# VH-VL binders against 4-hydroxy-tetrahydrodipicolinate reductase (dapB): the designs that were tried, part 15

Target 1, 258 residues: 4-hydroxy-tetrahydrodipicolinate reductase (dapB), of Thermomicrobium roseum (b9ky70)
Amino acid sequence: MLRLALTGVTGRMGRAVLELAASAPDIQLVCGLIRPARDPHEVAAQLPAPLALTSRVAELVQGADVVVDFSHPAVTVAVAEAAAHAGIPLVSGTTGLSEHDQAVILRAAQHVPVVQAANFSLGIALLHWLLPELVARLPTWDVELIERHHRHKRDAPSGTALALARTLLAAREPAPSPLVYGRGPGTAPRQPGEVGIHAVRAGGEVGRHTVLLATDDEAIEVTHWVQSRRAYAQGALEAARRLIGRPPGLYSLQDLVT

## First folded at step 3 (VH-VL)

Design b1 (from n1b with heavy chain N31T A32S R33G F54Y S55W N56D E58D; framework fv_narsoplimab)
Fold by ESMFold2-Fast, scan of step 3:
Structure b1 (fold): chain C 258 residues (1-258), chain A 126 residues (1-126), chain B 106 residues (1-106)
Amino acid sequence: as target 1 above (258 residues)
Amino acid sequence: QVTLKESGPVLVKPTETLTLTCTVSGFSLSTSGMGVSWIRQPPGKALEWLAHIYWDDDKSYRTSLKSRLTISKDTSKNQVVLTMTNMDPVDTATYYCARIPEYDFWSGWSDAFDIWGQGTLVTVSS
Amino acid sequence: QPVLTQPPSLSVSPGQTASITCSGEKLGDKYAYWYQQKPGQSPVLVMYQDSKRPSGIPERFSGSNSGNTATLTISGTQAMDEADYYCQAWDSSTAVFGGGTKLTVL
């Protein structure tokens, strides 16, 4: 059994990880990190599965084989130091790290394997590898990116769509106007090398990203569709499984799927 | 459509307790990651955060006022209630409730006060 | 005293760039958020997590945060941008607002 420690147990990702781990025969969640001001009994009552809780990072890592971290930068750096000292791998989805914070993570990665990702979709990670290959082999094909999310999503385009667009642009020849946000009255005709990016906000769509590669005679669509937020939690757990036994180093999620 | 609406007394006497209710619509207070905050603004002055409560009853209070503040929620009515004891004329302010989704990398939600109510002016005088 | 310090006022001409600063010890190690408030109206979120723009906010709004200073930048400032701007950050589980900056477009 892989013994996991988890930060961010009251957050959306932490709860999803706990739910999935509870039904996974190869995984045991052994400890969760909570804020010092929280009542452990009240938190435990709200969790989908039994879990020992602590506010001390040293206690969090004591009995674990790997740490999964979805918290805030200050917690993440303390967890990274503790994981490195304990000799256990770290999976982190924490964003907003400063350069100083990142330096602490890099030092931890000299002692234990660490994976950092802003998005734990295995499918999206694979697309970051696959899309450059498609564009490099089909350099004259038109490229458009379309993404769809629920009505409540605040950012547009999505962070995932912007990251995929950057990956696509890096694989193409430079263009004077590389990104086109929507097409409507006043937009110029398509220019060589440009990538259009389109955002749709409606209903309860969890997330969908489509990359269209096209000529006058044929087209290829590559679509990633998330039907459930569980996909991200599954990706984090799979990253934890794949980090076990790896040499020290900083890994991307892409490194674990390629 | 997401809306938040404050309700409560517009006039409070010194030493009395203020009770304000925030009624939300277009989202559920039981939604994982959702929270509601209370923020006030005295006339002509800066915004001052008071308290918040999340779907899981995680609560935080402004340190200087924590002995006077209580925040609670009723998920069946979709309401958040703030109670502030021992009111003083310096507590005269427009009181806002605001939605505060917890960070969720998947949805792009942040710990920002992303949607605000219209505010309710509470005057403290005899 | 507020943990976050903003200049109380800033004046720019229409079409010029406005840069509103927010200073706090090690603010770059935290996320900065920005709110716009027009007279008699509720605040509106215009920037979150340092540099992310909410849907409906014009592209001329941008943000940065490093060291001790976060900055909200408004390019090609318009008369409609005249408002009070408040920065905000998290100190552990509590929110802290700056004193606000009155932007005048003249």
Scores: ipSAE 0.005, ipTM 0.465, lowest interface PAE 11.8, mean pLDDT 86

Design b13 (from n1b with light chain S92K; framework fv_narsoplimab)
Fold by ESMFold2-Fast, scan of step 3:
Structure b13 (fold): chain C 258 residues (1-258), chain A 126 residues (1-126), chain B 106 residues (1-106)
Amino acid sequence: as target 1 above (258 residues)
Amino acid sequence: QVTLKESGPVLVKPTETLTLTCTVSGFSLSNARMGVSWIRQPPGKALEWLAHIFSNDEKSYRTSLKSRLTISKDTSKNQVVLTMTNMDPVDTATYYCARIPEYDFWSGWSDAFDIWGQGTLVTVSS
Amino acid sequence: QPVLTQPPSLSVSPGQTASITCSGEKLGDKYAYWYQQKPGQSPVLVMYQDSKRPSGIPERFSGSNSGNTATLTISGTQAMDEADYYCQAWDKSTAVFGGGTKLTVL
């Protein structure tokens, strides 16, 4: 059994991880992190599965084989340091990390295997591997990226779309201004090697990303869509499983699926 | 600069309801991850925590006074309001509101009372 | 509900180390917080989560917390440190304050 500690237990992602882990026969949930001002009994009553709770990062990592973290940068930094000292792997999906926060995580990765990702979709991770191959084999084809999310999403483009765009641009390196954010009045005509990126905000869509590769005569569309946030939680748990036994280092989710 | 300022009656009669307002400036209650507590101090005595409201509108109250206390926020006015029923002379105290940052770079969840208002003295007498 | 016990008073000479204790059942399993209050003034946070200093608090302030006792330590105590010091911890979504310690710097 993989003994798993979890942060962010009251957040949407933490709850999804808790629900999936509780039903997984190979995973034992050992501890969850809550803020000091919360009542462990009241929080436990709201959770989808039984879980011991602590406000202490050191207690969180005791008896765990891996920590899964969906919290806030400051919590992530403390968890990374504790995981490194305890010698256990860290899977973190916390967003909004500063350069200083990233430096702490990189330091932890010198001691334990760490995966830190903005998106834990296994499908998106696979596309990071597949898309460079497609672009390398079709180097003259036009490339556009379209992403769609619910009306309440504040960032644009999505972090996932930006990461996919970087992957696509790295595969086709030369361009003076390689990334084009939307097209409207005053946008220059398409330049060779550029990647257009377009954000749509409407309804309750969890997430959809389409990569269009096209010529005058034919096109290929690769679309990934998320029907449930369970997909991200499943990816985080799979990352936790695959991180066990790996040497210290900072891993991408792509490194774990290929 | 962040400031919290308490306001309300300075004199309350026994059995009346006390309503205190904490006016917040320097951050918005609608978009900042900040909670606010009410804490009182009877003259010459220790600090006593009364109630807290988190940024997500979750509330907690001192167990012994829970039936008498209500805490709420008005994000349009950037205020936190405490209501305490059935006032008694023993409730005479300086009442403070204090901020709790829900995130702290070095510690994660700080849950410390990092900034306090000036306090308002409430005297309960006939 | 837990009770936090502090000595009601402590006297030190300038330059000496002041150690203010806060005792409570299994307090070391919680975080301890410390507040300084000078006469006629609002409390000021001087230590949070056992051992972390807020911005603006001198490095001579340090803290620890283990077992049943949290300690606020002021090294090289100065006249300006004379104040009431309150410890605080969280228990089941409620904040609990200690009785306070009056630090006198002779």
Scores: ipSAE 0.297, ipTM 0.651, lowest interface PAE 3.8, mean pLDDT 88

Design b14 (from n1b with light chain T94K; framework fv_narsoplimab)
Fold by ESMFold2-Fast, scan of step 3:
Structure b14 (fold): chain C 258 residues (1-258), chain A 126 residues (1-126), chain B 106 residues (1-106)
Amino acid sequence: as target 1 above (258 residues)
Amino acid sequence: QVTLKESGPVLVKPTETLTLTCTVSGFSLSNARMGVSWIRQPPGKALEWLAHIFSNDEKSYRTSLKSRLTISKDTSKNQVVLTMTNMDPVDTATYYCARIPEYDFWSGWSDAFDIWGQGTLVTVSS
Amino acid sequence: QPVLTQPPSLSVSPGQTASITCSGEKLGDKYAYWYQQKPGQSPVLVMYQDSKRPSGIPERFSGSNSGNTATLTISGTQAMDEADYYCQAWDSSKAVFGGGTKLTVL
């Protein structure tokens, strides 16, 4: 039994983690973190599963084997310090961390195993390993990256697409290739080695990333689909399972799937 | 430059309804993920918490007064409104609105009343 | 009824340590907050989450909270520290204030 503590219990990701953890036979939910000003009974009534609630970070981590964190940078920093002090692993999906926040997480990783990731898709983590292999074996093939998200997504391209693009560019030896953002009237013809990146915003799509590798005669298309945010929550729980017993260090999701 | 300012001062007759507005500047009630609380202090007496509202519209009221209190927000005007029914002379007090920050950069959640308005005098008399 | 109990007054000489207590059932399981109020002025936060100082509050101010009692400690008390001090905690979603302590520096 893996005793799990959770932050961000009222957020979309926290609720998904709680729902999945509650139905997992190997996981015992022990505590969730809430603000001191909130009513634990009102919060509990909104949650998809029963969970003891606390406003004290020290209490959150004391009875747990692992903490899963989807909150805000300031909360993440406090949780990381508490997890390190308590000697328990940390899985954090909090975004918007400053360099100072990252330094606190890195210090925590000196004492406990930590995963800090912007995307908890196990499939995307595996693509970070697979795509370099494909590009290294097919170095003359054209590469394009296409990502699709819902109409309300503000950033373009997505952070995940930019991370995949960095992985693809790093795999192009000996010279790095430039990223080309979109193609339209006045765009120059494709140059050898360039990687195109395209953003589509429509409907309610959670996330889709396609890498196209092509020649004049054939193509390979690798596509990752996300149908619900539960995919990210499941990845976070799997990261928590796989961190148990590991030595202190800052782990990527790729480290956990390879 | 975060400031909160209460409407008033106000003179209310017994049994009438009190309405106070707190105008917020320097942060938004729609995206700051913060709360605003109403706290009163009768002359020469202790602070007494009345109600709060968070940016997600979650509300809480003092148990002894909950049937008389309503708190709401207007995010377009950046205002929080407190309504208190059936006013009595014992309700004469300075009424404050105060911010409840969701996050403190160094400590996570503080949930302290970290910035207070100047206060407004509400007098209940015939 | 007030859940949090404070002594109504406390007198100290300049330079002495002032310790203002706040008592409540299982208060150590909650966070304690402290506010300073000078005559005719709005309260000012001086201590939050038991022992943390806001920017601008002198290092002379410290706090603790364990069991049933939270304490605000002012070392080397100065005339400018003379004020009413209120403790506050959260009982679920509801804020509770203590009755206040009038600190006199003579």
Scores: ipSAE 0.374, ipTM 0.695, lowest interface PAE 2.7, mean pLDDT 88

Design b2 (from n1b with heavy chain N31T A32S R33G H52L F54D S55W N56D E58D; framework fv_narsoplimab)
Fold by ESMFold2-Fast, scan of step 3:
Structure b2 (fold): chain C 258 residues (1-258), chain A 126 residues (1-126), chain B 106 residues (1-106)
Amino acid sequence: as target 1 above (258 residues)
Amino acid sequence: QVTLKESGPVLVKPTETLTLTCTVSGFSLSTSGMGVSWIRQPPGKALEWLALIDWDDDKSYRTSLKSRLTISKDTSKNQVVLTMTNMDPVDTATYYCARIPEYDFWSGWSDAFDIWGQGTLVTVSS
Amino acid sequence: QPVLTQPPSLSVSPGQTASITCSGEKLGDKYAYWYQQKPGQSPVLVMYQDSKRPSGIPERFSGSNSGNTATLTISGTQAMDEADYYCQAWDSSTAVFGGGTKLTVL
């Protein structure tokens, strides 16, 4: 069994990971990280599954085969250093890292395998690999990206859509290809090499991304959609499984699915 | 610079509810890892911790006073509010708010009360 | 909730070493914190997590914590160190303070 340590146990992602790991026959949850001022029993009462808790990063990594981290930058850095010293892999989804924070993580990656990602959807990771192949083989086809999210999402386009757009642009000719945000009154006709990106906000959609590749005669649509936020937690656990036994290095989620 | 300032001083009658406000400047109450506590000191006696609220709105209270205490924050005003019900003359004390600093990159959570307000005198009498 | 016991008073001459103790069951399993309070003033953090010194606190302040006893040590004690000293620890999500020690430098 894979012995897993977890940070961010009271956060939404940490709780989702805990729920999924608790029901996985190949995973043993060994420890979670909390701050020194918190009572382990009070925190445990809030969690969806039993978990031993510690405030010491050294104790967190002790007896673990992998650490999954959904905390904040300063904690992530301390966890990366501890994981490197303990010789165990790190899976981190912490966002907002500074250049200094990234440097510490890169140093840890010299000693242990590390996955760092803003999005743990395995499907989106696979699309970052697949879409360049499609576009490179069909360089004259029109490309449009459409994303849909719930009515309350404030950013537009989504971070995932912007990342996919960058991936598509990097694979296109001629370079640099223009990126067009929506089309409205007075918008010029499509230009050669242009990639359009469109955001839809309605209902309770968790997330949907469609890439349209088209000519006058035919089209291909590649669509990814999320039915449950559990998809991200599942991706983090799968990353943890696939990271075991890999050489030291900084891995993208794409590296683990291809 | 970082400062914390308690409202008051206050005179409270027995059985009434005490409300104290801590106004913070020089940092945001939404800063990751940051917290604010209320601590009191009766005249000539030891310090007594009352309550903590952190950046994520997670709260903890002194066990013996938990039923009487409520701690909350107003991020738009950058204020932390303590409410204490059913005041008694033994609750007469100087009340302080104090900061717990954000998670330190090198050393982790200190959970030390590193910066204190000036304190405010709360007197409970008829 | 554990009780933290401090001696109520301690007297030292200028230049001598002052050792202020804080006793509690299994205190060495927790972190100890120390605060200095002068009359009419707010407490000031002088030592955290047993032996770590905040910026601005002189090197002559040091700390230790083992077994049931934490100790704040002030070497080369000066008149400005005269104050009440409080130890503190976290237990069950609760901060617990000691009764305080009045340090007199004379």
Scores: ipSAE 0.006, ipTM 0.471, lowest interface PAE 9.5, mean pLDDT 86

Design b21 (from n1b with heavy chain N56D, light chain Q49E S93D; framework fv_narsoplimab)
Fold by ESMFold2-Fast, scan of step 3:
Structure b21 (fold): chain C 258 residues (1-258), chain A 126 residues (1-126), chain B 106 residues (1-106)
Amino acid sequence: as target 1 above (258 residues)
Amino acid sequence: QVTLKESGPVLVKPTETLTLTCTVSGFSLSNARMGVSWIRQPPGKALEWLAHIFSDDEKSYRTSLKSRLTISKDTSKNQVVLTMTNMDPVDTATYYCARIPEYDFWSGWSDAFDIWGQGTLVTVSS
Amino acid sequence: QPVLTQPPSLSVSPGQTASITCSGEKLGDKYAYWYQQKPGQSPVLVMYEDSKRPSGIPERFSGSNSGNTATLTISGTQAMDEADYYCQAWDSDTAVFGGGTKLTVL
């Protein structure tokens, strides 16, 4: 069994990981990290599954085979140092890291395998590998990216859509290709090599990303549809499984899907 | 050497606002993994916790005094500031600032007040 | 807000064991902390998370916490241990101190 330590146990992602790990036959939850000043019994009562809790980062990694981290920058850098010292892999989804924070994580990656990702969807990771292959083999085809999210999503386009657009643009030769945000009355006709990106905000859609490759005579649509936020937690657990036994280094989620 | 030093001593008139600063040396508030509390002790009485600020700027206050208290950081001056409004003679006390270490790899994090300032006397009288 | 109750005073002879109690509703479900304060001085941490000693605190200091009562135990009490002792616990994100116990070593 894979012995897993978890940070961010009271956050949305941490709770989802805890729930999924508790039901996984190959995973043993060994310890969770809580903030100083939080009552461990009060926190334990709020969790979806039993878990030993500590406020000490060194104690968190003791007896674990891997650490999964969904916390905040100050905790993430301390966890990275502890994981490197203990010789165990780190899976981190923490966002908002400074350049200094990132340097600490990169140093940890010199000693243990680390995967760091803003999005733990395995499907999106696979598209980052697949889409360049499609574009390279069909270099004259038109490319458009359409994303759909719920009515309350603040950013537009989504971070995932922008990352996929960068991947698509990088596959075109020669760079740079223009990226066009939306099309409306009076906009210029499609230009050679451009990628259009379109955002839709309606209803309760969790997330949907479609890449359209087209000519005058045929089209291919590649769509990733997130039906449950559990997909991200499942991706983090799968990353933890696949990171075991890898040499030290900073891995992308795409590197683990290969 | 890590030290915490409170401003003052201070004489405050009833109904006035108290402002105390805790100057930190030996570690930086901008990059330090630590929190600071304000704790007071009236003459001959017990310690009474007032407010806390964590490294991530999370704040907490004693429930009975919450409407009167504000805690903040000035990272450029390496100071933690406490303000308390509508002072009363019963607020006469020695006021301490104290540190909680957190997110430290070697020692872990702890809810303990491990380093205390020397304390400053705040007297509320006409 | 929880209330922590300590006996106001305790007297022991040098070399005797001192046991200072701190009582609160379901205190054993929380961590207890202990501070030593000598006249005119700032408090000093002597015990944290029920039973852990800070660097520099003698091994004769020990702690426990179960049910409704936390206890600070000083074995082989010395004159230098004479001080006020305060227990403390966290109620979520707020801290609560006990009333203090004056330890007299005579």
Scores: ipSAE 0.000, ipTM 0.436, lowest interface PAE 12.6, mean pLDDT 85

Design b22 (from n1b with heavy chain R33Y N56D, light chain S92T S93N; framework fv_narsoplimab)
Fold by ESMFold2-Fast, scan of step 3:
Structure b22 (fold): chain C 258 residues (1-258), chain A 126 residues (1-126), chain B 106 residues (1-106)
Amino acid sequence: as target 1 above (258 residues)
Amino acid sequence: QVTLKESGPVLVKPTETLTLTCTVSGFSLSNAYMGVSWIRQPPGKALEWLAHIFSDDEKSYRTSLKSRLTISKDTSKNQVVLTMTNMDPVDTATYYCARIPEYDFWSGWSDAFDIWGQGTLVTVSS
Amino acid sequence: QPVLTQPPSLSVSPGQTASITCSGEKLGDKYAYWYQQKPGQSPVLVMYQDSKRPSGIPERFSGSNSGNTATLTISGTQAMDEADYYCQAWDTNTAVFGGGTKLTVL
């Protein structure tokens, strides 16, 4: 049984991880991190599954085989140091880390296996491996990337779409202006080697990314879509499972799905 | 250096509304799990906690005064504001703002009022 | 609403041990905090989470918390320790202060 400690237990991702871990037969939830000013009984009553709570990072890691972290930069840094000291793997999805925060994560990775990701979709991680293979085998095909998210998403294109676009461009012959953001009046005709990237914002779509590879005669579409944010939580748990027994190092999610 | 400074001093008439601003330097109110409380002390009497706000905008208030108190923050200005309605002479006190620091690896969650402002005198009289 | 009770005053001779108590229902299930306040000055944190000293606080300050009583202990009490001492605890997300203890060193 994998003994799992969790931070960010009241946040959206932390609650999703807690719910999925509670139903997983191979995972034992051992501890969650909260502030001392918070009432453990009141917090526990709001959680989707029973969990012992502590305000001490040392206690959080003491009985765990892995820590999963969806908190804030200051907590992530402290948890990384504690995990490194305790010799347990760290899975972190905390966003907004500074360069100094990242340096602490990198130092922790010298002592324990660490995965840090903004997106825990296993499917997206697999596409980062698969797309270069497709482009390498079909180097003359046109490439377009289309992504769709809910009406309230602020960034455009999505971070995931931009990362996929970089992966696609790295696998192609370089072009002077490789990315084309949308097409409209005044946009030049398609140039060899360019990748178009298009953002759609409508409804309640969690996330959809389509890569179109095309010629005059045929086309292939590779589409990943998320039905539920639980997909990200499931990816984090799977990363935790796959980090057990690995050498120290900073792993990408792609490294875990190869 | 970390400092907190209360606005004032102020003279308030009975039934009027008090507004105090705490200006923070040396740290950000958007840092994870940090917070600021307002605490008062009537002349010659004990410290009395009034209200608290965390970086995630979670707020709490002294139960007996809850209907009269509002705490808010402006992260861009690094300011925490306390509003207290229907002031009475018994509310005459030195009002302090005090910080609860973010998580510290060596100390954990202290949740202690580690740094206090100088205090500001609020006098309620007609 | 929890209530924290402190003795209003305590007198010790220089070099003696001062023990300031703070009593509350099930206080040992919570963390206790201690603040020192000298006349005309803001309170200063001297003990947090029962027994931890902030940087700059001498080792002669120690703390404990069990059952219904938290204690701040000052060993080898000095004239500079003369002040009002307040205990504090959190009840959920609400903070509560004790009534304060005036420590006199004579």
Scores: ipSAE 0.014, ipTM 0.501, lowest interface PAE 7.0, mean pLDDT 86

Design b3 (from n1b with heavy chain N31T A32S R33G M34V H52L F54Y S55W E58D; framework fv_narsoplimab)
Fold by ESMFold2-Fast, scan of step 3:
Structure b3 (fold): chain C 258 residues (1-258), chain A 126 residues (1-126), chain B 106 residues (1-106)
Amino acid sequence: as target 1 above (258 residues)
Amino acid sequence: QVTLKESGPVLVKPTETLTLTCTVSGFSLSTSGVGVSWIRQPPGKALEWLALIYWNDDKSYRTSLKSRLTISKDTSKNQVVLTMTNMDPVDTATYYCARIPEYDFWSGWSDAFDIWGQGTLVTVSS
Amino acid sequence: QPVLTQPPSLSVSPGQTASITCSGEKLGDKYAYWYQQKPGQSPVLVMYQDSKRPSGIPERFSGSNSGNTATLTISGTQAMDEADYYCQAWDSSTAVFGGGTKLTVL
């Protein structure tokens, strides 16, 4: 069994990871990280599965084969240092890391395998591998990116769409191709090699990303959509499974699934 | 640098609703891990904790007063608001707001009330 | 509901050690916090998580917490240390304060 330590046990991602891990026959949850002001018994009673709780990062990593982290930048860097010292892999989905925070993560990666990602969708990771292959084989085809999210999403385009766009642009020769944000009155006609990116905000959609490759005569659409945020927690657990036994280094999720 | 300031002072009649505003400066109420509490002290008596709100809108209340208390925040105005219903003369006290700092890499989570406002006198009389 | 009990008053001579106690069921399984309050002023944090001093608090302040009793110790007590001292602990997500101890330096 894979012994897993978890941070962010009261957060949305942490709870999703905890619930899925508790149902997985190959995973043993060994410890979760909480604040010193929280009563471990009260927190444990609110969790979907039994879990030993600690406020000490050193205790969190002892007895674990991997640590999964969905917390805050300051907690993430402390966990990264502890994981490196304990010799265990780190899977981190914490966002908002500063350059200093990232430097700590990079130092930890010199000692243990680390994956740090803003999105743990296995499907999106596969698209980062697949899309370069498609544009390399169809180099003259037009490329457009369309993403759709719920009415309450504030950023546009989504971070996932921007990352996919950069992957597409890097695969096109000569690089980098122009990225066009939306098309409206006054937008110039399509230029060779440009990639358009479009954001739609409506309803309660969790997330949908479509890459359109087209000519005058035919088109291919590659679409990924998320029905439940549990998909991200599933990806984090799969990353944890696949990170075991890897040499030290900073891995992308794509490195683990392809 | 970091300051908290309570609105008031306030005179409230019995059965009326008290509303107090804590205006913070030098930090954001959206900073991960940060919290603000309301704590009161009747004249010559001990400190009594009332309510807490964290950056993520997690809230807790003194059990004996939970039905009377509401705590909320407006991050754009840097304000935390406490509402207390059905005021009684025994609720006369100096009311403080106080900060719980964010996680600090070097010191960890303190979960202490590290910085307090100057306090505001709330008098309940008929 | 856990109750934190402090002696209501304590008197020491200048230069002597003051030991202010805070008692509660299984308090040593929790963290204790200490606040100093002078007349007409807001409380000031002087000790957190049993034994940690905030920046600006002199080394003569120390703390401990074991079993049912937390203690704030002030070595070489000075006239400026005369104040009310409150202990505090967390009971789950709620905070509980002690009744306070008036320290008189005579």
Scores: ipSAE 0.000, ipTM 0.471, lowest interface PAE 10.3, mean pLDDT 87

